# Ledger of designs, part 22: VHH binders against q9c0y8

Target 1, 316 residues: q9c0y8
Amino acid sequence: MSASHPGILHEYTERLVAFELVGKSNVTLTSNVTRSLLLFVGGLGDGLLTVPYVQELVNPLDEIGWSIVQVQTQSSYIGWGTGSLKRDDEDLHKAVDYFLHIGGADFSTRKIVLMGHSTGSQNVLYYLTQSILPNYLIAGIAQAPVSDREAAYQFNGKEKTKELVDWVKAEYLDKGLGNDVLPRSKVENFFGEVPTSANRCIDLTDVRGNDDFFSSDLSADDFAKTFGNLKEISGSTAHSQLILLMSERDEFVSPSTDKAQLLNRFRESIRPTTSNSSLSGIIPGATHNVGPKSSPEALKWLINQLITALRSFIDQ
Short names: E, the ipSAE of ESMFold2; O, the ipSAE of OpenDDE; V2, 0.75 times the mean of E and O plus 0.25 times the DockQ between their complexes.

## First folded at step 5 (VHH)

Design x9 (framework vhh_7xy4_2; at its last look DockQ between E and O 0.62; V2 from the best seeds 0.00; counts 0 for: pae E 2.2 > 2)
Fold by ESMFold2-Fast, scan of step 5:
Structure x9 (fold): chain B 316 residues (1-316), chain A 122 residues (1-122)
Amino acid sequence: as target 1 above (316 residues)
Amino acid sequence: QLQLVESGGGLVQPGGSLRLSCAASGFTFSDYEMAWVRQPHGKGLEYIATISSGGGSTYYSDSVKGRFTISRDNAKNTLYLQMNSLKPEDTAMYYCARTEVTWSGGRTFDYKGQGTQVTVSS
């Protein structure tokens, strides 16, 4: 629906923006007071304002002294098809750096939580595993972490997905054409109208591809490379927490998948163990994006869980 | 049974206008995102416009943006495409399509109608 939203549009780097919705207090990240930040990154196809629950977070966060910002990356909308987790990570680092130094002010004492939706969950987990974390990055939140590979198995068929992987490897990767866009006629059932490179296709659909963090067929050793490799916080004995919030009725997860068991496997793999948050759980009645087809309680549960998490980070 | 029936095509001079209609039946029209797609002779299908299930959001390809307007009437189960400032490059078979969103967020067809021919020529 068409609507107007009061806020600040931040240009955090050349050509890329981040949108801060303003709550009832009218206090913003550009104010002379230090304010904590929830930096939100969407999934495939998402951009500014495309995940509706983000707008519902504005006033609850404002009441506890937090701002929420939605980040546009090069992967926003249809850009993800020629992107990578590495490119997304570079964009997110630029956004984080911007919010610590906006308007020439030094907000290096500002606390930041990264929150991802869908493949934004891969972005968050990737960010937390690449290098020693700064002392301002206190947690990551993964909402609807799902396997893109297993979603392809569900919607396109496992054998069809494997055939695609084999074809892309033979006709593109083996020929050094990983950055070439695949012919739409060959892949539209997987990616629709989105221009998708050979590399990006493999990252999403191959076993142990670069995005393959959440598949139920992955081993404990596979999870140890991601969940088991959360980096230490610089200058602190503490570590950033990882909160995993799976949607109970997620349409992109096979009905045969035991979500509680899979969540427990993720949690058991988290290292250091102090990064394993007790706030992880399953959002009751939630669809993938906690949208209109969710049970009425789903959005309220998500909001309350996030506020509980953010309050606990301030009170420590 | 699911049906999409296009109408309104024809021969028109460059700079002219046409209005296409698509009558939908056999499914809950208001639950689906709908699209207009076209296929020029000897070329592949091109998505030209989409409209959300409630009609509140639209998308246009760069080739038609500012010239074409997609709309829908959910009470009448009808999809429309208003085409203005037509160019010879717009010559194609035009299809009404019921769209499906892939697991990756892209749009694809789960059904399309038989089409209506648009020819832009003097």
Scores: ipSAE 0.477, ipTM 0.785, lowest interface PAE 1.1, mean pLDDT 90
Fold by ESMFold2, look of step 6:
Structure x9 (fold): chain B 316 residues (1-316), chain A 122 residues (1-122)
Amino acid sequence: as target 1 above (316 residues)
Amino acid sequence: QLQLVESGGGLVQPGGSLRLSCAASGFTFSDYEMAWVRQPHGKGLEYIATISSGGGSTYYSDSVKGRFTISRDNAKNTLYLQMNSLKPEDTAMYYCARTEVTWSGGRTFDYKGQGTQVTVSS
């Protein structure tokens, strides 16, 4: 169907864009009014307008002086198959830097929150733990922080996943071919039609692969290296807040997984402990992307939780 | 028990027509995008047509566009393929498939039936 979504397309670096959706106020990040930013990164396969709840956030956030911006990275759509978490992080840092230089923003007037859905949650955790933060990223929000490896175990089988990992290591990584695209016939049950490099396959599906932050079989020592390693904001002793929002009926989490217990394990690992937000929780009735098969209350709960969080940041 | 049963294949002369059917059972048919896939003997699978869950959107490979028509009847849980202007190169085993998205977001197909043979020869 023909549909228009009012917004501003920002070229935040050469050949990459971010889409700022415009709410009823018609105020934007380039207006001469102070305005804060929720920068949103989707999961595998996502791009502009693909995550269903994002459009529903526009006007609620607008009412409290926040823009929502959907970022395109080199990994958007099918680009993730030949990408990496590190490459995504580089793109996201460029986007944040761009948005600090438009309009009247400075470190004291514009708040920036990075929010990720699904594997975008790995982007959030990576961002907060791998570099010293400029004094402008007040929080990260991870919606549906699920393990890609455990999803592969659930849907493809643990032994089949281990067999694929062993084969990719032997035939590609050990031969220096990590950047080569794997034969589609070998990986279609995991990655469908998306061209996927050997390195990307290992990152997603190997035990302690580079993306393996959320698996339930990781140890407290593993979580200490990630959740326990939030970086301070540059030029201060402050740290970003981390908010974790699991979907209650997430179809990519094993039915046998106790989500409340797993969430508590993540939260107990967060260091400094002052970054462990009490706004973390489980979205009641929500599917993975809080889509139309969710209970009607799921979206309302998510909106209320986000508004509570974002308002609290401008009160600081 | 999930089942897809193809029928309607056979021997036909070049330029002829056939209509394939796929009876679906064991799942909510109207929730799924469906596809026809073919496999010539000794060759790989080719996706040739897809149809959205409600029937409103279709896609065709260049090799069949304009000659084949995919359709569905959600009330009868049945997928169809009308094949016109058949050529010898259309000779293949034809399967219907329930198209699915993997946990990683990629498209694949989830189960296929036993297939129905289409042979185009003079």
Scores: ipSAE 0.350, ipTM 0.718, lowest interface PAE 2.2, mean pLDDT 90
Fold by OpenDDE, look of step 6:
Structure x9 (fold): chain B 316 residues (1-316), chain A 122 residues (1-122)
Amino acid sequence: as target 1 above (316 residues)
Amino acid sequence: QLQLVESGGGLVQPGGSLRLSCAASGFTFSDYEMAWVRQPHGKGLEYIATISSGGGSTYYSDSVKGRFTISRDNAKNTLYLQMNSLKPEDTAMYYCARTEVTWSGGRTFDYKGQGTQVTVSS
């Protein structure tokens, strides 16, 4: 389905752009210092308008004074294969800085919420917990936070995944070749056509790798290091809110996994406890990306949940 | 058993045209994205064209864009590649491939046919 979308293309850094989708009101971040934004980052393979529900958020958000901006990072599309959460975090901080100030705004007038889809959820958590850079988010939203490692187990097999990890460690990491790209013939079943570095492979598929936030086999201590370690908002004693939205029919989560229980484990680990939003939940009838195979109610539920959340942030 | 059988290859002069066909069997053809890939002698496989399961979306590599057209007839379980304005550099073994998406969002194929040889030479 081909369509045109009105908006503003922003150069937030020398070589990267973000697209502000403009709603019916025609109000933009540039023209209104009090306009707030939902900064959206996709998962592996995602770029602009690759997540189907994003375009459906434009007008509902517009009505309540929020813009939605899709950010292109170096990891967008196939760039993730040679990327890292650290690199992504640097890009996202540049984006946040740009959008925080464009039009003459600042943190007192403009709020930013970072929403990540799929592996974008790792970006959200990384930003709020492990980043060494200042936190300027009023909240983070992790939509469809799933374990890439467990997805590999599900799709490629646990043993094969372990074999891959062991091989990559022995042949690349142990030799100081972590930045080398793995032969496609060895990893195509895992990563397809995407050039993938040794380091990135390990980040995504190793136990307690750099991206291993959402695996069901992690311990409470593991979650304490991530969910339990939210940073203060820069210049404030307050902490960002963290909202977790899992998809009920997420095809990347094992059918044997109790999603409700897993979500509760995540939430219970959030520190400070005040950052644990009551708006976290499971999107009913939703596939991973809330796409066309989702129930009709899934998108509506997501929209309503977001509107509720975003309104609450402005009142704070 | 899953089968993909290519046909229509041959020798053609530069500037000529060929139409390749791929007969699919052993699976629900209409449920899968399909692709044409080619392999020149001594070189690796190259994706050159992809078509969605319903035929509504197509992708072409830069090397064949504007010259090749991928299409499908789901009722006949057949994939096609119309090749126009053929060049010597198009000489390769051409394969029909059933594509799949990995958990990481990458694209690959899990099955390809035996191939049909296309030779472009004066």
Scores: ipSAE 0.319, ipTM 0.724, lowest interface PAE 1.1, mean pLDDT 95
ESMFold2 (binder alone), look of step 6: mean pLDDT 82; pTM 0.815

## First folded at step 8 (VHH)

Design n1Q (framework vhh_7d4b_2; at its last look DockQ between E and O 0.37; V2 from the best seeds 0.00; counts 0 for: pae O 4.2 > 2)
Fold by ESMFold2, look of step 8:
Structure n1Q (fold): chain B 316 residues (1-316), chain A 120 residues (1-120)
Amino acid sequence: as target 1 above (316 residues)
Amino acid sequence: QVQLVESGGGVVQPGRSLRLSCAASGFTFSSYAMGWYRQAPGKQRELVASITSSGGSTNYADSVKGRFTISRDNSKNTMYLQMNSLKPEDTAVYYCATKSYFWSGQSDYWGQGTQVTVSS
């Protein structure tokens, strides 16, 4: 991959940007009011160009009249440690609102799909299930919807994770210090050098913490509160489609976890059932971010699923 | 091209010392926390020691505390593991790697490993 990437840097709100990658057609969201977009949000630690498959999507999407746009939020890079899903959601709504209006576009001629990688998958699900704010999102795509809590169990141990959670609750939350940054000496093995608030630690690592959407030990009732709560598209009785794409060789999922069974449990919980896309699946041979360690067919499979989905939305 | 190259492994008698080195290139070494990992025959790979990007904090597996010391020299893009009072149980292939975290979605980097054998 090259060091330079042609595109348009959009200031979608004060202090925040999104980068529209330009394909061979040289058509952009500012040059064509009917052009649609895949808005992409990465996971913890991600920012522009950090998820390796995004660049590979540019020309396939361009060929069917779609732009791919990488959004930067306040949580990008190391900002996530003092952030929240709610703050991310506010940033993403501002980005969607911006893209609905640039170039003289309106929602009837431009389709927007929100795609998230890793913790960006929590952003997608949160966006689609928030009942207060209207949205014009025809679909959400969650790639590698993995549990941060169960990943912490895998990497650091379940008992050590519970000890951290108990300590943070006692020393911070119970004292009204949820926004305080935790001391590095206590949390380095979990968060490295990323400044991490007590609230963020709990969101990610506690049972039913605010980010805890995908853990395999959650119940059907837990999933009903999220997957079962998709909201209607603003100005319509329609609902967004939801596509779930797990990585077969995801290094953040325990080898003992049956991914097909877990995916089925997520999908069975989706309401309305018409939002449960048949394009959900497990990306064969894929690592977490479908990077270079993935088998050769992984990227091709992902591109095919995305193109199939996006083409189907042209017909709506 | 990212490279991590271990050196300093070998065969030693119990009670003796070895010093492992890890030479890094192709990335900004000073921005990464690093670790030494080992894999003994028939066992899973385990973290032995880790060190923050600045070298300001270290951590050790219980089995090596007091015997092993991790360090780094960011000006030379090199990490070290001083292994004292070696035991037969320390026999393993030792790898240097970037420290992995449950939240990082980016690729980690691994060396090819160096054999350490402690035998009577």
Scores: ipSAE 0.531, ipTM 0.821, lowest interface PAE 1.1, mean pLDDT 90
Fold by OpenDDE, look of step 8:
Structure n1Q (fold): chain B 316 residues (1-316), chain A 120 residues (1-120)
Amino acid sequence: as target 1 above (316 residues)
Amino acid sequence: QVQLVESGGGVVQPGRSLRLSCAASGFTFSSYAMGWYRQAPGKQRELVASITSSGGSTNYADSVKGRFTISRDNSKNTMYLQMNSLKPEDTAVYYCATKSYFWSGQSDYWGQGTQVTVSS
C-alpha cells in the first residue's frame, strides 16, 4: 500500500541518502544529541521503505529513545549487481560517521547499532569483522541471514549453479574480466533483470565466495573466519554484540535445513563468547522479510526482541 | 488483488500427459518471472519449473527435465506446464507462483493449487 512516512532525508555523503523515520515524539537525531540510532541496511534489491517491518519499528523504538534510519548505498535497488561487500562497507562507514555527529553528537552521547536484512546480514557481519570497531558502534543485528548460494541452489538447481560459476570463472575471471557485466541471456534465471558483474556473480554463488557466510555446508573453520572473528572495540577489551534473527518460515532457506541447528552453529562460532547474545533466535511464523504472509505474532516478537536488545546494549 | 488460478489437473495413468494452466490477474504479468511448484503428501513444496518475465529463459528441476515444458503467453496473462511421460512420483498438488528472485526482494504470490495424480 502506498503511504506517506514522516522523516528526514539525509545526504550522508555525495549522491547517497539515508532516511530517518520520525516517530510520534518528533524527536530526531538532529534535535537530540543523546538519541541513539539503529542504522538499517536492506538486502539485495532493497532501498528505502522496501522492507515492510521497518516502518513498524519506528514508534516502538522512538519510545525508548532510538531512531531508525534506512541507508541507501551504492548497492541499493539494482546497484548490488555491480557491487561488493567492501564497497558497501565503505558506504556504511560514511553513514555511521555522518549520523554520529549530526546535531552535535559524539561518541559520548550517541550509540549506533547496525541492523541488516537478508544480504544486509552479510554487510553487518562484514562490518564487525574487518576492522577495529569504534566504541559508539555497540552491536550488530542480522535479520534473516541466509545463504545466497544455497538460495541459488534452491531456485536454480545446484548443478546449474555450479555450471554458471565454472563458466564465469573460465570466461571472465580467468581472463581478467571480473568487472564485466554478464550477458542477461545467460544469467537472468539467477539475477533477473539486474546487471550483474562476473565478480558479483562469483561472490554470491561460489563456494566460499566473498558473501558466503551463512551456508549450511560451511565448516567450523569457515565460521571461525567470520563469526569467530568479531573485532575489538577501540580502547576496550570489549567486543560488539552480534544478534542473529532467523525467520522460521524463510522461503529462501531450504526446507531440508534445520534452522535451529544452523543458528546454533552460528552462535557457537561467535567469538569471543561475550559477543554472543542470548537474544539470538528464530522469529516465530515469520517469512523472510516478516511480511504479510507471516503469522500475526511474528512482527510483535521481532519488535519486542529488538527493544529488549537495544535496552540491554545501552546498559552495558 | 493478485490472483493466480491453476487448472488442468486430474488423474492419469503413468506415461500419459497433462497440461496445466495458470491464469494471472491483478498485476502486470509480463513484468514478473513465474514458476510451478508442487507438494506431494508428506513432502515439502519444491520447485518444478520457472520462466523469466519475457519467456526467454526457463529452468527445470532435474526430476522433470526433458519431460516437462514451461511456457507463457503474456498477451493472455497465462502460464502453462506441459507434463509428458508422467510418473507416479509426479503425484502432487501443483501451484502457480510468481517467482521471487531472491535478488530482487519481491514477494511471491501463490495459487490455490491443482491436484495431479498419476496412478495405474
Scores: ipSAE 0.031, ipTM 0.512, lowest interface PAE 4.2, mean pLDDT 91
ESMFold2 (binder alone), look of step 8: mean pLDDT 88; pTM 0.889

Design n1R (framework vhh_7d4b_2; at its last look DockQ between E and O 0.54; V2 from the best seeds 0.00; counts 0 for: pae O 4.2 > 2)
Fold by ESMFold2, look of step 8:
Structure n1R (fold): chain B 316 residues (1-316), chain A 120 residues (1-120)
Amino acid sequence: as target 1 above (316 residues)
Amino acid sequence: QVQLVESGGGVVQPGRSLRLSCAASGFTFSSYRMGWYRQAPGKQRELVASITSSGGSTNYADSVKGRFTISRDNSKNTMYLQMNSLKPEDTAVYYCATKSYFWSGESDYWGQGTQVTVSS
């Protein structure tokens, strides 16, 4: 329902904003140069205030000197259909650069953590392992790192998804039309009203498409190219920490998937091994977005894990 | 909160018709793809028919194609299932539900169901 949320709207680049929610202390990133931030990016279809747990993080983080900032990218809302992880990464780097410097701050005292929900988890992993731009994150947090391809298999059928992929390759990619928007009448059962390019469709639904980081049928060699490739923090010999938080009752993961086993396969692939956080885990009783159908303990567990992690970055 | 309320079920003889309604509230109905499902005793719940948010495209289980028609009226926040030429094997509890996209991040919402019994 409608509500007012106190905060600061930052224009971090032309036409793109990030919303810093203000907690009870009324301390902000502009008022305190040593205050750190959790930069939050949602998944497909998300934008400001769409992921239900974000508002609940404001005061717990405020109590330990952290702001939570919700970032809008060109892919927010329906923009994702004609976007890419690479375009998202460019937007996120602009946001990180902006927040590094506001109030006269720099990385020596202000820590930045990027947290992603759902496809935002692909953004986090891309930022830490695939981006050609400098890394300034002390940590990345991936909540609900779910395969879009396997979700498409679950929701639309594996054979129907393969047929879509084959059709898009033949009619668009093979003809050099990767940037063309697909006809809605042909793809509505997959993408609804979202205008979706041929390239975006393939990124999400093809085996080893550009978004395909978390599928259970990927090999250890596949994971070595992503999880195994964390970059150094710019100006440092250190690497970012990576925290993976799966939802126990994630409705976008097949019931046949052993989440604990899959999480272990991701974690075993992380290099350097010192980046493999012991705070990774499965959120008990949580649905995909830790929403109202989650067990009451789910949100508390998530908050406790986040607070434990964030305190460890400032206590050092 | 989201509510989906089915109505129009009952006991009918083979060959007769029924029209089911699903009244929706608590969300923007016109933004959601919808479906009718059914579950017979001892069987898994199955999709019977689905309809896009605009109503422009429909899909049917083979067992009901040509006999059942799904429709929606977005101005009334209501979805319908016209069930013609009913057979004893159509006996089931019928549920309306939202039909989420694989990318949406939202769980499906379900009604409580309405009983349809076809017997002679």
Scores: ipSAE 0.589, ipTM 0.861, lowest interface PAE 0.9, mean pLDDT 92
Fold by OpenDDE, look of step 8:
Structure n1R (fold): chain B 316 residues (1-316), chain A 120 residues (1-120)
Amino acid sequence: as target 1 above (316 residues)
Amino acid sequence: QVQLVESGGGVVQPGRSLRLSCAASGFTFSSYRMGWYRQAPGKQRELVASITSSGGSTNYADSVKGRFTISRDNSKNTMYLQMNSLKPEDTAVYYCATKSYFWSGESDYWGQGTQVTVSS
């Protein structure tokens, strides 16, 4: 449904914007240096206001002194087809830097939590494991962390996916054509109308591809390289915490997959152990994006969990 | 408003054929992946067949491979399911739906369904 949303559109870097949703208090990141920030990044296909529960978070977070900002990256909407986690990470760093300082704030006054939805979860984990962590980025939240590879298996078939991967490797990667865009006729089953590079295809669909963080068939050693490799905060012995929130009725996770068990595997792999938040869990009755087909209690659960988490982060 | 309207269902004997149609409106039909689902009494809804937006690629459940054919005419905003060699096990309500890609978090739209009954 079409609707208006009050907020502030920020140009956080050249040609990229982020939308700060403003709550009932009308307090903004610009008007209050002590305002903390939940920086939200969507998944593949997402842009501004494409994740339905984001608007529902605005007022609850506002009440506890937090703003929520939706970030547009170069990967937003159909841009992901030619993107990478590395490129996304660069954009996110620019966003974090911008929002840290607006209104005259700094690391002593403002805290930032990075939240990702769907493939945004790869962004969050990538940020926490590949980038030097500043002292003001205190946590990451991965909502609906799912395997794009296994989703492809589910929707397109495992064998067809493997055939695609093999073909792309042989015809593009082995020839140094990783940046070429694949013919739609070859990949439309997977990526629809989105122009998709050979590299991006492999990132998303190959075993242990660059985006392959959450697949159920990964080994403990694989998880050790990601979950087990959270970086420490610069200038401190502390580490950012990672919260994982899976959707109970996630349509992109195979029905044969035990979500609780899988979540536990993720959690058990998180290092250091102090970064393993007890607030991780499964959103009851929730579809992938906690959308309208979710149980009525799903959104409420998510809101409460986030509020609890954000309060705890400030108190520590 | 998005609308999907199924037609062509009915009662047939085993071995016979039916052709289902799905008329779509309220969205750019040619831009969306589509699919047929079915739900038998007491069973979960299952995917029967899917087709890409251009119609260039199709996918079928193993139980219907070789018997069913999904197609679409984008100029008519219509999707079809040719069902040959029907079996009693094919008895179900058949639904037309938009089909999400694995990278999409959007909800699918569904038709009201059409009853297919295969019985002697």
Scores: ipSAE 0.033, ipTM 0.481, lowest interface PAE 4.2, mean pLDDT 91
ESMFold2 (binder alone), look of step 8: mean pLDDT 84; pTM 0.854

